# VH-VL binders against o66814: the designs that were tried, part 18

Target 1, 203 residues: o66814
Amino acid sequence: SDYLLRAESLFSQLKDANAKEETPYLYGKVKGYYEAIKLYAVEYKEDRIKTLFTLMSKNTKKAVRGAYTEREPLTELITFEPRVYFEEYCDGIMDECFYEKHYEKEKFIELVDYFSLKRRVEFLRNHEGKYCAPFDFGMAEALFNAVSLELMQEKPDEKVLIALREKLEPILVMAEEKLRYAMKKELPCYRNRLSEHIGYWKP

## First folded at step 3 (VH-VL)

Design f03 (framework fv_tarlatamab_arm2)
Fold by ESMFold2-Fast, scan of step 3:
Structure f03 (fold): chain C 203 residues (1-203), chain A 123 residues (1-123), chain B 109 residues (1-109)
Amino acid sequence: as target 1 above (203 residues)
Amino acid sequence: EVQLVESGGGLVQPGGSLKLSCAASGFTFSYSAMNWVRQAPGKGLEWVARIRSKANEYATYYADSVKDRFTISRDDSKNTAYLQMNNLKTEDTAVYYCTRPDYEYYWSGFDYWGQGTLVTVSS
Amino acid sequence: QTVVTQEPSLTVSPGGTVTLTCGSSTGAVTEGYYPNWVQQKPGQAPRGLIGDTSNKHSGTPARFSGSLLGGKAALTLSGVQPEDEAEYYCLLSYEGAWVFGGGTKLTVL
C-alpha cells in the first residue's frame, strides 16, 4: 500500500488529460493535496495520507472527466471551528475540558496564524479567486484544507503544520495579487465569472 | 457589526408605487452584491431582485413576477440599496427583506438579513 | 417556470437525525445550482445556514450539514435539539437569479 506511488499515478493522469489548461482550479487542488501528502510521507503517517489521497482522487476524477462547468461546485473548503470542535470533543464536561483543550490547540492556531489564513482563503473564495487565480486558489484551498484537518487531530503535528504554512504563504500572496489586479482592471474573470486560464492575467 | 436596515414600507393602493431603502453598515458595501427577498403573510420566502457591485457593472436580475414593475438600484456613496416598486398588485403584499452574501461572491449564501419592512397593497 | 420542491413538513425526536431535501423541476440538482439553506423561526427574520451546497455560515452549529442526495440537495441535522424547530428553506441559482423552495416545517417532539 504505497499511497505516494498511487498519488503520482493520479497526477500523471492529470497531465495526460491536459488538466492544467482545461481545469486549472481542479489541477491546483490536486497539486496542493499531493504536496501535503509528500510532507506526511517523510514519516509515513498513513492515516493522514489516506484522507488527503481520498480528496486528491475525488478532484482528479472530476478534472479528468471534464466536469468543470458553470454548474460545478464553487469550493470544497474545510474549516477548523474551535468552538464546534471542543463542544464535540468535550461532550459532558465542558468547563474543565474546554479550557484544557482550547489551551492545547491555541499553540497550533497561533503557530500557523489560522484565523488570518482562513480570512484570506475565504476572501479569495468569495471574490472570484476560483476564476481570477484558479490554479493558485485551488492549490491554496487544498493546502489550507490540510491545515484545517491537521488542527482537528487530537495531537497536531507541529512540524507538518509549519511546512504547510510555509508552502501556503507564497501561493496565497500570488492568488491575492492576481485577484486584486483583476478587481482593479475589472477583468472578465471577475466581471463574468469565467474560469478561463487567461483569467489569471500576467501582462 | 454587520447591519442591514430596511425602510419605506407602508400601505398603498393597487396600481400605486413605493420605494424601499436598505441602509448597510459594518462591511465594505461597494464590493457586495445586494438582494431583495419578500414573504407574503403566512407564506414562504420569494427572491425578488439582485444588484451586483461596480466591479460587475451593477448588473441587475429580477424574478419573473416583478419584471418591468420593480427596479433595484444602489448608491455606494450612501451605503444604500433601493427597490422601486411600480404598478403594485395585491399579491405584492409582503415583508420585504434586504440581504447580502457574506462577500461579493453571490453563491456563497444569503448570510446576513435585515429585519424587514412591511408593504401592504389593499383596495 | 422553474419550481423548487421541499417536503412540506417533517418530525424528528430530540437527539435524532433528519434529512431535508430540495429538488428542481429542471432535473437532478448538482453543485452547480449552488444550493443554499436558510432557517426561519416564527416572527423572526431568516438566517443563513449553508451556502454552496455544504459551506456553513460562521454561526451554524456543527450538527448541520449540507450535501447532495439522490439528485437533490440535502440538509441533515444530527443530534437534533429543541431550538432547531423552525421553517427551513432551500434556494437554487438559475443564471444569476434565485428560486426558493416552499419550505419545510420541522417539528421537534
Scores: ipSAE 0.000, ipTM 0.427, lowest interface PAE 17.3, mean pLDDT 81

Design f04 (framework fv_tarlatamab_arm2)
Fold by ESMFold2-Fast, scan of step 3:
Structure f04 (fold): chain C 203 residues (1-203), chain A 123 residues (1-123), chain B 109 residues (1-109)
Amino acid sequence: as target 1 above (203 residues)
Amino acid sequence: EVQLVESGGGLVQPGGSLKLSCAASGFTFSDSWMNWVRQAPGKGLEWVARIRSKANSYATYYADSVKDRFTISRDDSKNTAYLQMNNLKTEDTAVYYCARFYDDYGPYWFDYWGQGTLVTVSS
Amino acid sequence: QTVVTQEPSLTVSPGGTVTLTCGSSTGAVTSGHYPNWVQQKPGQAPRGLIGDTDNKHSGTPARFSGSLLGGKAALTLSGVQPEDEAEYYCLLYYSGDYVFGGGTKLTVL
């Protein structure tokens, strides 16, 4: 697809900006979105590719800017909130529509163990994953965002969800291991940045 | 009103030195990134040097053509940026412009420019 | 090193539409290169028109717009006025360096 080719070209900008070294969290986010785009390219799902390319492009721009300013912000965390999703489609009628929509989504939620993934990603985000495992955390968050977006589709793609989960798990484990090691050893990424986290990036 | 006023230009012999100044007013100078851009007579624009704010540890960057000969600096207490030019060559002859580059999470642009100061390197 | 290429000269009639382009020897121009457009009238200092591809400076007239077209940055003037006759420079960002194009001389007649 044209989007896949354009997505690959974004890595030229990242290389020029030395983003892997200067903004490893954002670089990870971009790589995660790129991996998700490749899964949809195999399925010829241009609408999903376009959505993910927009997110990939926005994070690339922030990485290039961050390399220049020596700051990288936390970017979007997209979560599938069943209650919010059902309320959007059911206009607040909880009984009939709510239960039907919950039943429809339950298969996919269980398939990827979504709420477990959500808790793990949120833990990394809230406990300095950006500083202690920046690349792995960024990539995991982008892949998780792709899972969330697919669950919000009227007809989620089961094959892509399985592939996303399989790709996400080892990356998430690596980020978690790095963070736990940093916590146990009280490394500077964990200890010295906690009090400065909210002041580091002021959007 | 934002104003940038350059000074310090003039005639100098090859191998000589000049120090340019850029006096800023109408904005919070200490938060801005300052650039020098030059234009040789009848030619196009060429970026020369940049200095970031204190938040970026006053990081400096130079075009390859001037690296090791020019030094950009700033004095936030005087709202002034400087360009120290050493070992000047005839090809350094140009009008030198001071320009503000201000991101502030908005447009990534050169928004304001000074009037320029002429540097002539000739024997 | 990266060379940024612009049309050397373009001519447009008053009230007409013209598009200036900005290409790079390194590859496709993208929003990650933060394309900037700068206007310089004869005998005057340059002034910023557009930054970050399509974001206008507050003093830039509504008739100016920026975009990305076919792997190049583009500056479009719709309803050109005589006072728009000037040299237009594009600038791209690469790894902490800024690279200006050679400039386009726009003639309004």
Scores: ipSAE 0.000, ipTM 0.439, lowest interface PAE 17.2, mean pLDDT 83

Design k01 (framework fv_ucenprubart)
Fold by ESMFold2-Fast, scan of step 3:
Structure k01 (fold): chain C 203 residues (1-203), chain A 123 residues (1-123), chain B 108 residues (1-108)
Amino acid sequence: as target 1 above (203 residues)
Amino acid sequence: QVQLVQSGAEVKKPGASVKVSCKASGYTFTSDYWMAWVRQAPGQGLEWMGLINPSGDSTWYAQKFQGRVTMTRDTSTSTVYMELSSLRSEDTAVYYCARDYPYEWGSYYFDYWGQGTLVTVSS
Amino acid sequence: EIVLTQSPDFQSVTPKEKVTITCQASQSISDYLLWYQQKPDQSPKLLIKYASESISGVPSRFSGSGSGTDFTLTINSLEAEDAATYYCQQYSEWPPYTFGGGTKVEIK
C-alpha cells in the first residue's frame, strides 16, 4: 500500500544494473513515472499511483534485464484519442453523448495544450529521439503517458495535469534541442538510422 | 522574400545525363533548411526523389533513384543541383526543387517550390 | 513504405456544390497528413497541415479532417478557381515522403 516507498526502492535495482549508463531510455521512463507518482502521492490518489507504479515496475524490469531491448523499434506511447474514448464511454452512442463528453474533456485538453504535446512527442518518436536523446525522450514519454492516462479519467485532476505539464515542458525542450543538434550536425544517432530507412547515404 | 529559381527546359537522348539547378534567395542558404527534389511525369502524380542538406552537403535518395541520382550544392552561389544519369523515356517529367525545414516539430512540409524544369527524354 | 490511396481519381462538380476528396493510408499516420493544390502548369501549393490545420491565406472553404488511416479534404462551395488536382502527402514516416495518386476536380 506504500507505493511511494516501493517506487523509491526500484532505483536501487536500477543502480545495481547501471541503468543510467546502459539503458538511458528505460531509466528515463522509470524516472518520469516516478515524478508522476509523487504528484499523486500528495493527495493519496492510490488508484492512479498503482497504475503508474505498474508501468514504472515494468520498465525497471526491462532495464535490469539488459540494454538490447532499447535497440528494438518499440516505444510505449499512450495517447488520449477522444473519439475512441467517447465510443467506449458512450456505449457506442456517438451523437448526443459524444457532444456532451467532448465538451467536458475539451477544457482539460486545452488546459495542457494536449495536441501540441502529442505532436512534439510523436515527432521525437518518429525522428530517432529514442537514440539521439534517450534519457530525455524516455522521461518525456512517461510524463506524457501520465497526462494521457489522466485525461482518460471520468473526472481529470486539474492540479495534477498542470503539474505534469510543467514538469514535461523543460524535458521536451531538452529532448528537442538534442535531436535538433543531432540533425544539424548529422550525428550517427540520426544519420545512420535515416540511411537504414532509405537505403542510401552520402558521407 | 524567399525565391527558388530553376534552370530552363532540357531535351536529352536516352542514356544521357541531365543536371538541373535550383538557385535560392531571400534566406540564409546554409542555415536550417534542406532542399528536396520532387518530379512529376506528364499527367501523373508527384514523386519524391531525395534531399540534400546545403550546410553539410549530405544527401539521402529514394531507393528507386539510387545509383542514378546525385545531388550537390554550391554555397557561393546558393545553388542546389540534381543530376540524373542513364535517362529513359520514363524520366520525362517536370522536376521541382522544394525547401524543407526538418529541425523543428511541425515545420517539415515543403513551404516554397521552384517553378519546375521540364526534362524531355526522346530519341 | 506508407501507401496513400486517394478517391475519386476524377470529379466533375457544379459551381457552389460541396466537394469531398478522401485519402487512405496503408497504416496509421496519426495526423501527419498534408493537402496540396496543383493548378495546370503550376507548382503545388500547401492548403492543409496536420490533417485539419489551415495554412494562412488559404480560403476558409477548404477544410481537412480525419486521423489514423482515413482523411478527407472538403471544399464547401466550389469556385471556378478551385479547378485543380489535389494531393495528400504523409510525413509520419520520413523518409521517404509519399504522395497520394491525386484527385482531379473540374467544373461542369
Scores: ipSAE 0.028, ipTM 0.598, lowest interface PAE 7.7, mean pLDDT 84

Design k02 (framework fv_ucenprubart)
Fold by ESMFold2-Fast, scan of step 3:
Structure k02 (fold): chain C 203 residues (1-203), chain A 121 residues (1-121), chain B 108 residues (1-108)
Amino acid sequence: as target 1 above (203 residues)
Amino acid sequence: QVQLVQSGAEVKKPGASVKVSCKASGYSFTSYYYMAWVRQAPGQGLEWMGLIYPDSGSTWYAQKFQGRVTMTRDTSTSTVYMELSSLRSEDTAVYYCARGWEDYYYGMDVWGQGTLVTVSS
Amino acid sequence: EIVLTQSPDFQSVTPKEKVTITCQASQDIGSYLLWYQQKPDQSPKLLIKYASQSFSGVPSRFSGSGSGTDFTLTINSLEAEDAATYYCHQYDSLPPWTFGGGTKVEIK
């Protein structure tokens, strides 16, 4: 639980760096991981907290260093890939083991509407969500990463998955609406960042 | 058990709009399944148009149809709709709805019976 | 977008003979490939999921193989009821999820 206090202290570093204004995407990522950490703290799941704290700290250091630019690669997106996950655990006996593992996790995948969430996050990621809805997109990515990490666990925590889904939904909606508006109006965040993405962006 | 029932055939003039419905039954309509729309012109192959997630209302449209297609859903009736505007003669096709989900072994597993849309002067 | 190239476009086969249909993807799609059967004036029917796994109720004479960019649908012994057009379909990563051009199989 010392991780919760340490996580709270990271916001002091972010404030000193003016990260909310200077690096809103990374600030969003950090805040998203913090919200996930709070859910696990209530359940005393220190192993989950440690993993999320590591991700939170990594993104905090990026924000504090001021390394974030329009050209900086997107941060890590963690996805639960049934193909990859089951291949690891179904060593050479793919068919029977694969279905057993899939049906074991199908309840949790359906509970959170995982592939719908993945689609929405990837849409934001591929259509300049980083620039058109940076805080909301960053927070959504972090919460989605937490969902993915929990689905990878031997026994996913149903209660935490529900709470993550409920917290993630309004943030995704907000990011999606901001991006949809930017696309419709061809705002600079969408127009100029698209050019940057394909290598034609000019400072 | 799982069924998708589409609306009946339509005859439209060039420039008109058509709205095709697809009613789902036999599963949780707002689960992680998406509903895709696929068309097939006479004697031609299958062409993916787009999809909608009934749970969120989120949509994806193929570039070719962007600006002309709109997909919506009504969760109270477990129905999805596909509206195509500014119809041209080359839009004459059978339009299918299909249920799918994003995972290792499924794409679209259940299909509606199809709706013939004829665009003629 | 990922392009799927099917061959042959058309095949006329005597009953009981083996039919082989290939599908080539323009980039690596893992095993995220489906095979559909479409009989005249009917909706497509899923035959094979995840490149090689038979869908429920599909006769054992249908099998799929391959991964990455090269995929094959095999009908081990063609029956009269198998006269249809067969389509491969990729659903890897993000839409658009594309179809192959189709292979029409007719009985001689």
Scores: ipSAE 0.000, ipTM 0.422, lowest interface PAE 18.4, mean pLDDT 81

Design k03 (framework fv_ucenprubart)
Fold by ESMFold2-Fast, scan of step 3:
Structure k03 (fold): chain C 203 residues (1-203), chain A 121 residues (1-121), chain B 108 residues (1-108)
Amino acid sequence: as target 1 above (203 residues)
Amino acid sequence: QVQLVQSGAEVKKPGASVKVSCKASGYTFSEGYYMAWVRQAPGQGLEWMGLINPYGGDTWYAQKFQGRVTMTRDTSTSTVYMELSSLRSEDTAVYYCARIDFSGYDWFDPWGQGTLVTVSS
Amino acid sequence: EIVLTQSPDFQSVTPKEKVTITCQASQSIGYSLLWYQQKPDQSPKLLIKYASQSFSGVPSRFSGSGSGTDFTLTINSLEAEDAATYYCQQSYDLPPYTFGGGTKVEIK
């Protein structure tokens, strides 16, 4: 597609800026969005591709800027906030009633284990994942954002959600393992940023 | 060589609409270039109006023109159109089309020769 | 929206003189700045991309520099054919795009 060819041009800009070395978190974000775009390109879903390409382009421009300013800020984290409803169930024999909690799009939320993914990504974001596992964390955040965006659609694509989940899991595990190792060994990526967490997220 | 050729000058009354064409040659819309529209009032600077992906038909408009501008294309004639409605005297300007590499470089090259639209009487 | 402020608005200079045009962005845009030349009754022509990279065919007397918020276009030795209005454009945002107000350069 047009977007895939255009995406290759974005990677040329990143290479020229040495973004993989200078801004590895943002480089990871761009890579993650690119992987999501490829899934939609197979299905010719141009509206999804346009949205993801926009995010990919924004992060590319931020990476190039960051390379010359030596500043790499965190970028967007997109979360799906499902609507909650309750259903009353009564047993006529005992006249006992209870309530069950339900979510809009519950099937898709369960399919990808969304709340678990959300908790894991937020943990990385809040505990120096950017410094201790920058590429993996960036890529995982972008793929998670793609999952969130698909869940926001009127009719989520089950096949794409499964594919996104399968791509996201090993990357999340790698980021989590790198962070855990850094925390356990008190590596500079974690230790040098510890003061930024003191008072709010002290273990 | 890549060239953009626009339609001729137009004179319109306030409240009318105008449709300007831009015919591309030397490349195909499937090569992935977008087309932007930029206007310039007499003696004034350049103002971006919006862009279109001629292959897919996707459009993005500047907020100032949202609701008044429509960009379309005809792939069989390699032509892009820009229609501006509810014309006012301040819409008197030269309207340019320009090819844009939207892949993150975002430069405008080449440009059409421009179409003068005069809104009077 | 990112605002681009060009200075000076107008410059009348003797041939062979050095001309300096500045473009200031309301926020940091990295190197995402383009320069165009527009001669009277003609379409704009791209001169410089990515703040400092010249397009092929652009005379070596034209050079761009800067990053972040402050950018400069320099014409080292003005020729008669350089009489034109020069515009900067930011490409840091995805649409919308914005142009500077322009700098008109005339030969005395």
Scores: ipSAE 0.005, ipTM 0.437, lowest interface PAE 15.8, mean pLDDT 84

Design k04 (framework fv_ucenprubart)
Fold by ESMFold2-Fast, scan of step 3:
Structure k04 (fold): chain C 203 residues (1-203), chain A 124 residues (1-124), chain B 108 residues (1-108)
Amino acid sequence: as target 1 above (203 residues)
Amino acid sequence: QVQLVQSGAEVKKPGASVKVSCKASGFTFTSGYYMAWVRQAPGQGLEWMGLIIPSGDYTWYAQKFQGRVTMTRDTSTSTVYMELSSLRSEDTAVYYCARSEYYYDSSGWPFDYWGQGTLVTVSS
Amino acid sequence: EIVLTQSPDFQSVTPKEKVTITCQASQSISTYLLWYQQKPDQSPKLLIKYASQSISGVPSRFSGSGSGTDFTLTINSLEAEDAATYYCHQWYSEPPYTFGGGTKVEIK
């Protein structure tokens, strides 16, 4: 598709800006969206590709600007917040009732283990993943965003969700291992960021 | 241009240690890469030893080498090292370093850049 | 640990013939499989990435296919310069990123 060619051309801009080295988190975000676009290209889902390309392009512009200004901000984290409801089951013999908690799109949430993915991505975001595993965290966040966006669709695509989950898992593991090591060894990426937060507290 | 240059051939006695170096040029150790060590005994196949992520100073070692191998990096010289101790005649092999941009980079080339190899001979 | 099983171990093939090398993984590795060519006294050279994607500068006679557990490297019309040992290599999930046992291709 035209979007695939355009997506590939964004990497020329990133190379010219040395974005991989100057803005590794945003570079990771762009890579993650690109990988999701390729999965949808195989499925011929142009509407999904257009949405992901828009996010990819936005993060590319931020990476190029960030390389120039030496500022790399966190970008979008997209989460699916399913409706919760309770179903009543009553035993006619005992006159006892039981209440079960259910989620909107529960089948798909369970298919990808969504709440586990959400917890892991949020942990990385809140514990210096941007500084200690920037590329992996950025890529994982983009792929997780693609999962969230697909779950928001009226009819989520099981095949694409499985493919996104399979691609996301190893990246999350790598980011988590890097962060775990940084925390255990008190590396500057973890230690210095924590010091920044402490500096704003009233003595 | 990416290039990996390894140290020269070594001859060691059984029980000794060897430290092989791999100097990188054309990229930085700041993000997006891991360096693997792979060996090949004469006439045999390729064997994965482990990896180091230079930017995070993270290492992973294959169980077969656990306790005998140590991988380190020096960011000031853009060099990674692989040290193997308690050498045996079975450790005679060519040792390669290889760079991979993260394995999900479909536009990149995982393990496309390899060092020239370092022959380590263990003999009495 | 993911084990990669290559077959055959050895092939002796006449020039211009089609060569097929198979790599089977002990568990699904999606498309995270590389193919390498190694000539005597040289480092491995990457031929195929992501099971089926070509590498710039590699002749079009080399192609890869497969997904999951079964992968194939095909040399459509063998040339004299293709005499080498070929390896599959997976980098799925966590290390170790293991190699197949290799297939030696000789030209008659």
Scores: ipSAE 0.006, ipTM 0.467, lowest interface PAE 11.4, mean pLDDT 84

Design m01 (framework fv_patecibart)
Fold by ESMFold2-Fast, scan of step 3:
Structure m01 (fold): chain C 203 residues (1-203), chain A 122 residues (1-122), chain B 107 residues (1-107)
Amino acid sequence: as target 1 above (203 residues)
Amino acid sequence: QVTLKESGPTLVKPTQTLTLTCTFSGFSLSTYGMGVAWIRQPPGKALEWLAHIDWDDDKRYYPALKNRLTITKDTSKNQVVLTMTNMDPVDTATYYCARIWEYDSGYYFDYWGQGTLVTVSS
Amino acid sequence: EIVLTQSPDFQSVTPKEKVTITCRASQSIGSYIHWYQQKPDQYPKLLIKYASQSFSGVPSRFSGSGSGTDFTLTINSLEAEDAATYYCHQSYSWPLTFGQGTKVEIK
């Protein structure tokens, strides 16, 4: 795939920009999308690759230009919001009805444990993950976005979803461990957290 | 052929700083995915990972020892250096350097040095 | 950190018999487990990576399996040269950790 070669070129540009040190969150985002692209390249799914390449390219340009600042967080969480269905089962003997909740694409949601992934990524995002585990959080967010995008497809690819889930899990764990350590030790990345109720980011 | 070899002092006194050098051949730390790690093994005990450095100068340290460890690389000399401060008798171990490969967001050690025994005693 | 517990600690086995070594992780680690062989007074050598992938040049009698928390290294017909301590290693989460080792001796 031409997109795979171009993705390799984008990753090379990050190295030249010292992005791992200067913009670790964006570096993580780009690496996450690059890893997802490689999974789809094996499956020859060019449409998926094109979408992920666009996201990868956008983040690469920001990193290379040095537009990233921690005061201006680059937020890009993509979530899948499934439609909900309720089905009643009534027991004729007891005259009792039970309420059963179902989701569209429930099979795939269960396959990747989507709601658990969503809660974990949101927790990282809401608790200074960008500052306390920037690389790992960025990569996790990009891989989670790939999962969300695949669930939005009319026919989600089960094999790719499993591969994305398996790749995402260790990265999420690492980001979570770094954040919990920062919270416990009150590291600078966490100590300077400003209350959302105050509504400002300084310094 | 990939080779790695550890060098440094075999005897260290308590409170001194240990400096170990890993000299390698058959690969470059400029190659994507390539890194070198330090692992130690106290006599009769299990392997313990200490530190990592890779092609992208990503440095990682075992959390409990982070304040004592420094890892650096010299790509032109094919060397990786580990420095460990405030040595204690419990740090007596065989110290290995190994090539660490990043693959699919995981890491494994495919080639190891012969190891160097460092004894810490007064 | 992720703790890896190997079982058994030690076993003495007759040549040509099947050897099974297990490694249990304190949490799910997918397939991010690797196995190393260390002969007495020698450095460790990679046998199996990512639970089931044989490293180049490793004899076919060695195989790995498992996922999640339970992993197994199998030697289907023990040779004299296989007397060694075997270690599992996880790369799922930093810090990287090893099991305590399983020592295999020939009777």
Scores: ipSAE 0.000, ipTM 0.439, lowest interface PAE 18.4, mean pLDDT 84

Design m02 (framework fv_patecibart)
Fold by ESMFold2-Fast, scan of step 3:
Structure m02 (fold): chain C 203 residues (1-203), chain A 121 residues (1-121), chain B 107 residues (1-107)
Amino acid sequence: as target 1 above (203 residues)
Amino acid sequence: QVTLKESGPTLVKPTQTLTLTCTFSGFSLDTSGVGVAWIRQPPGKALEWLAHIYWDDDKRYYPALKNRLTITKDTSKNQVVLTMTNMDPVDTATYYCAHRDYYPYWDFDYWGQGTLVTVSS
Amino acid sequence: EIVLTQSPDFQSVTPKEKVTITCRASQSIGTNIHWYQQKPDQYPKLLIKYASESISGVPSRFSGSGSGTDFTLTINSLEAEDAATYYCQQSKSWPYTFGQGTKVEIK
């Protein structure tokens, strides 16, 4: 696929920037989006691939920039909010339409255990996952974003959702174990956030 | 369902050593990430964290009391023991043991009923 | 050690009124604050975790907010069973510390 070739070329840019070492969180994000793109390539879903490639490219640019001029920033967290989403598609009338749309999507939400995944990713994001498990957290966040984006589609792809969940789970577990260890031992990644401000002093 | 229960003497004389046992069910202290804490509350006052122990035998003590406190576990008996030396009337308090599920919970989610320990001559 | 200061120490509230309890940390703790409810002669029960996360089985009238140094626990419509002392606790830094407590009574 043209998009697969383009996606692979982004890793050349990351290698040149030493992104794996310098911006491991953003490197993880890019890797996560790449893994999601490969799942859609099997299904020939070009529109999904294009959306994920755009996010992958955006994070690649931040990684390349971050390696030279600033510490890596937190990037997008995409969540599926049923009430907000249904309000948009129900023309402002939430009563009957909300229940119809919720019922239709409930199967997919339950299939991936979405709100459990959301809670876990948000916890990592809000509690120094970026510093204590940067690669794993970044990759998990990108894969979770792919799940959220697919749930927002009019007709979610059940097969891809299952594959995304299966890819995401072990990565989430790894990020959680690393954070758990850091929190228990009060490691610098969990306690010391001043390195971000100090890093701006370094050329 | 997680349950914890404190046991030990209810009366201690000044200068003596207090030994409290927390017996629990519904979890095992050989499970990765799990811990048990001891917290006390003097009558009518705020809660004070004293110590905790984790599945891998790692221990933390309140700094001002660390020379008086020892926490140990017996995983086969589902017990955690707290020892506090040189008891003083100011140590009169209800002593609680509490469960910590290290992740995703960084809080004390299940507590024992508490045991009141009075220190007097 | 991080000091947590609660306000007010005591409040007597008419049933169905809104109750607001604040907790101020001596230094920034992000969202590492947890709220407990303790009824007379009972052990504390976890009510809200990580500033705003709900606990299963806790009524929806309880909510939390805040970040950094200023945190709030809100009871949207006070019920008789809510008469208790409420404590905040920080989990950011050792030693773990609790606030002094806020006692809520029904008028």
Scores: ipSAE 0.005, ipTM 0.467, lowest interface PAE 12.7, mean pLDDT 83

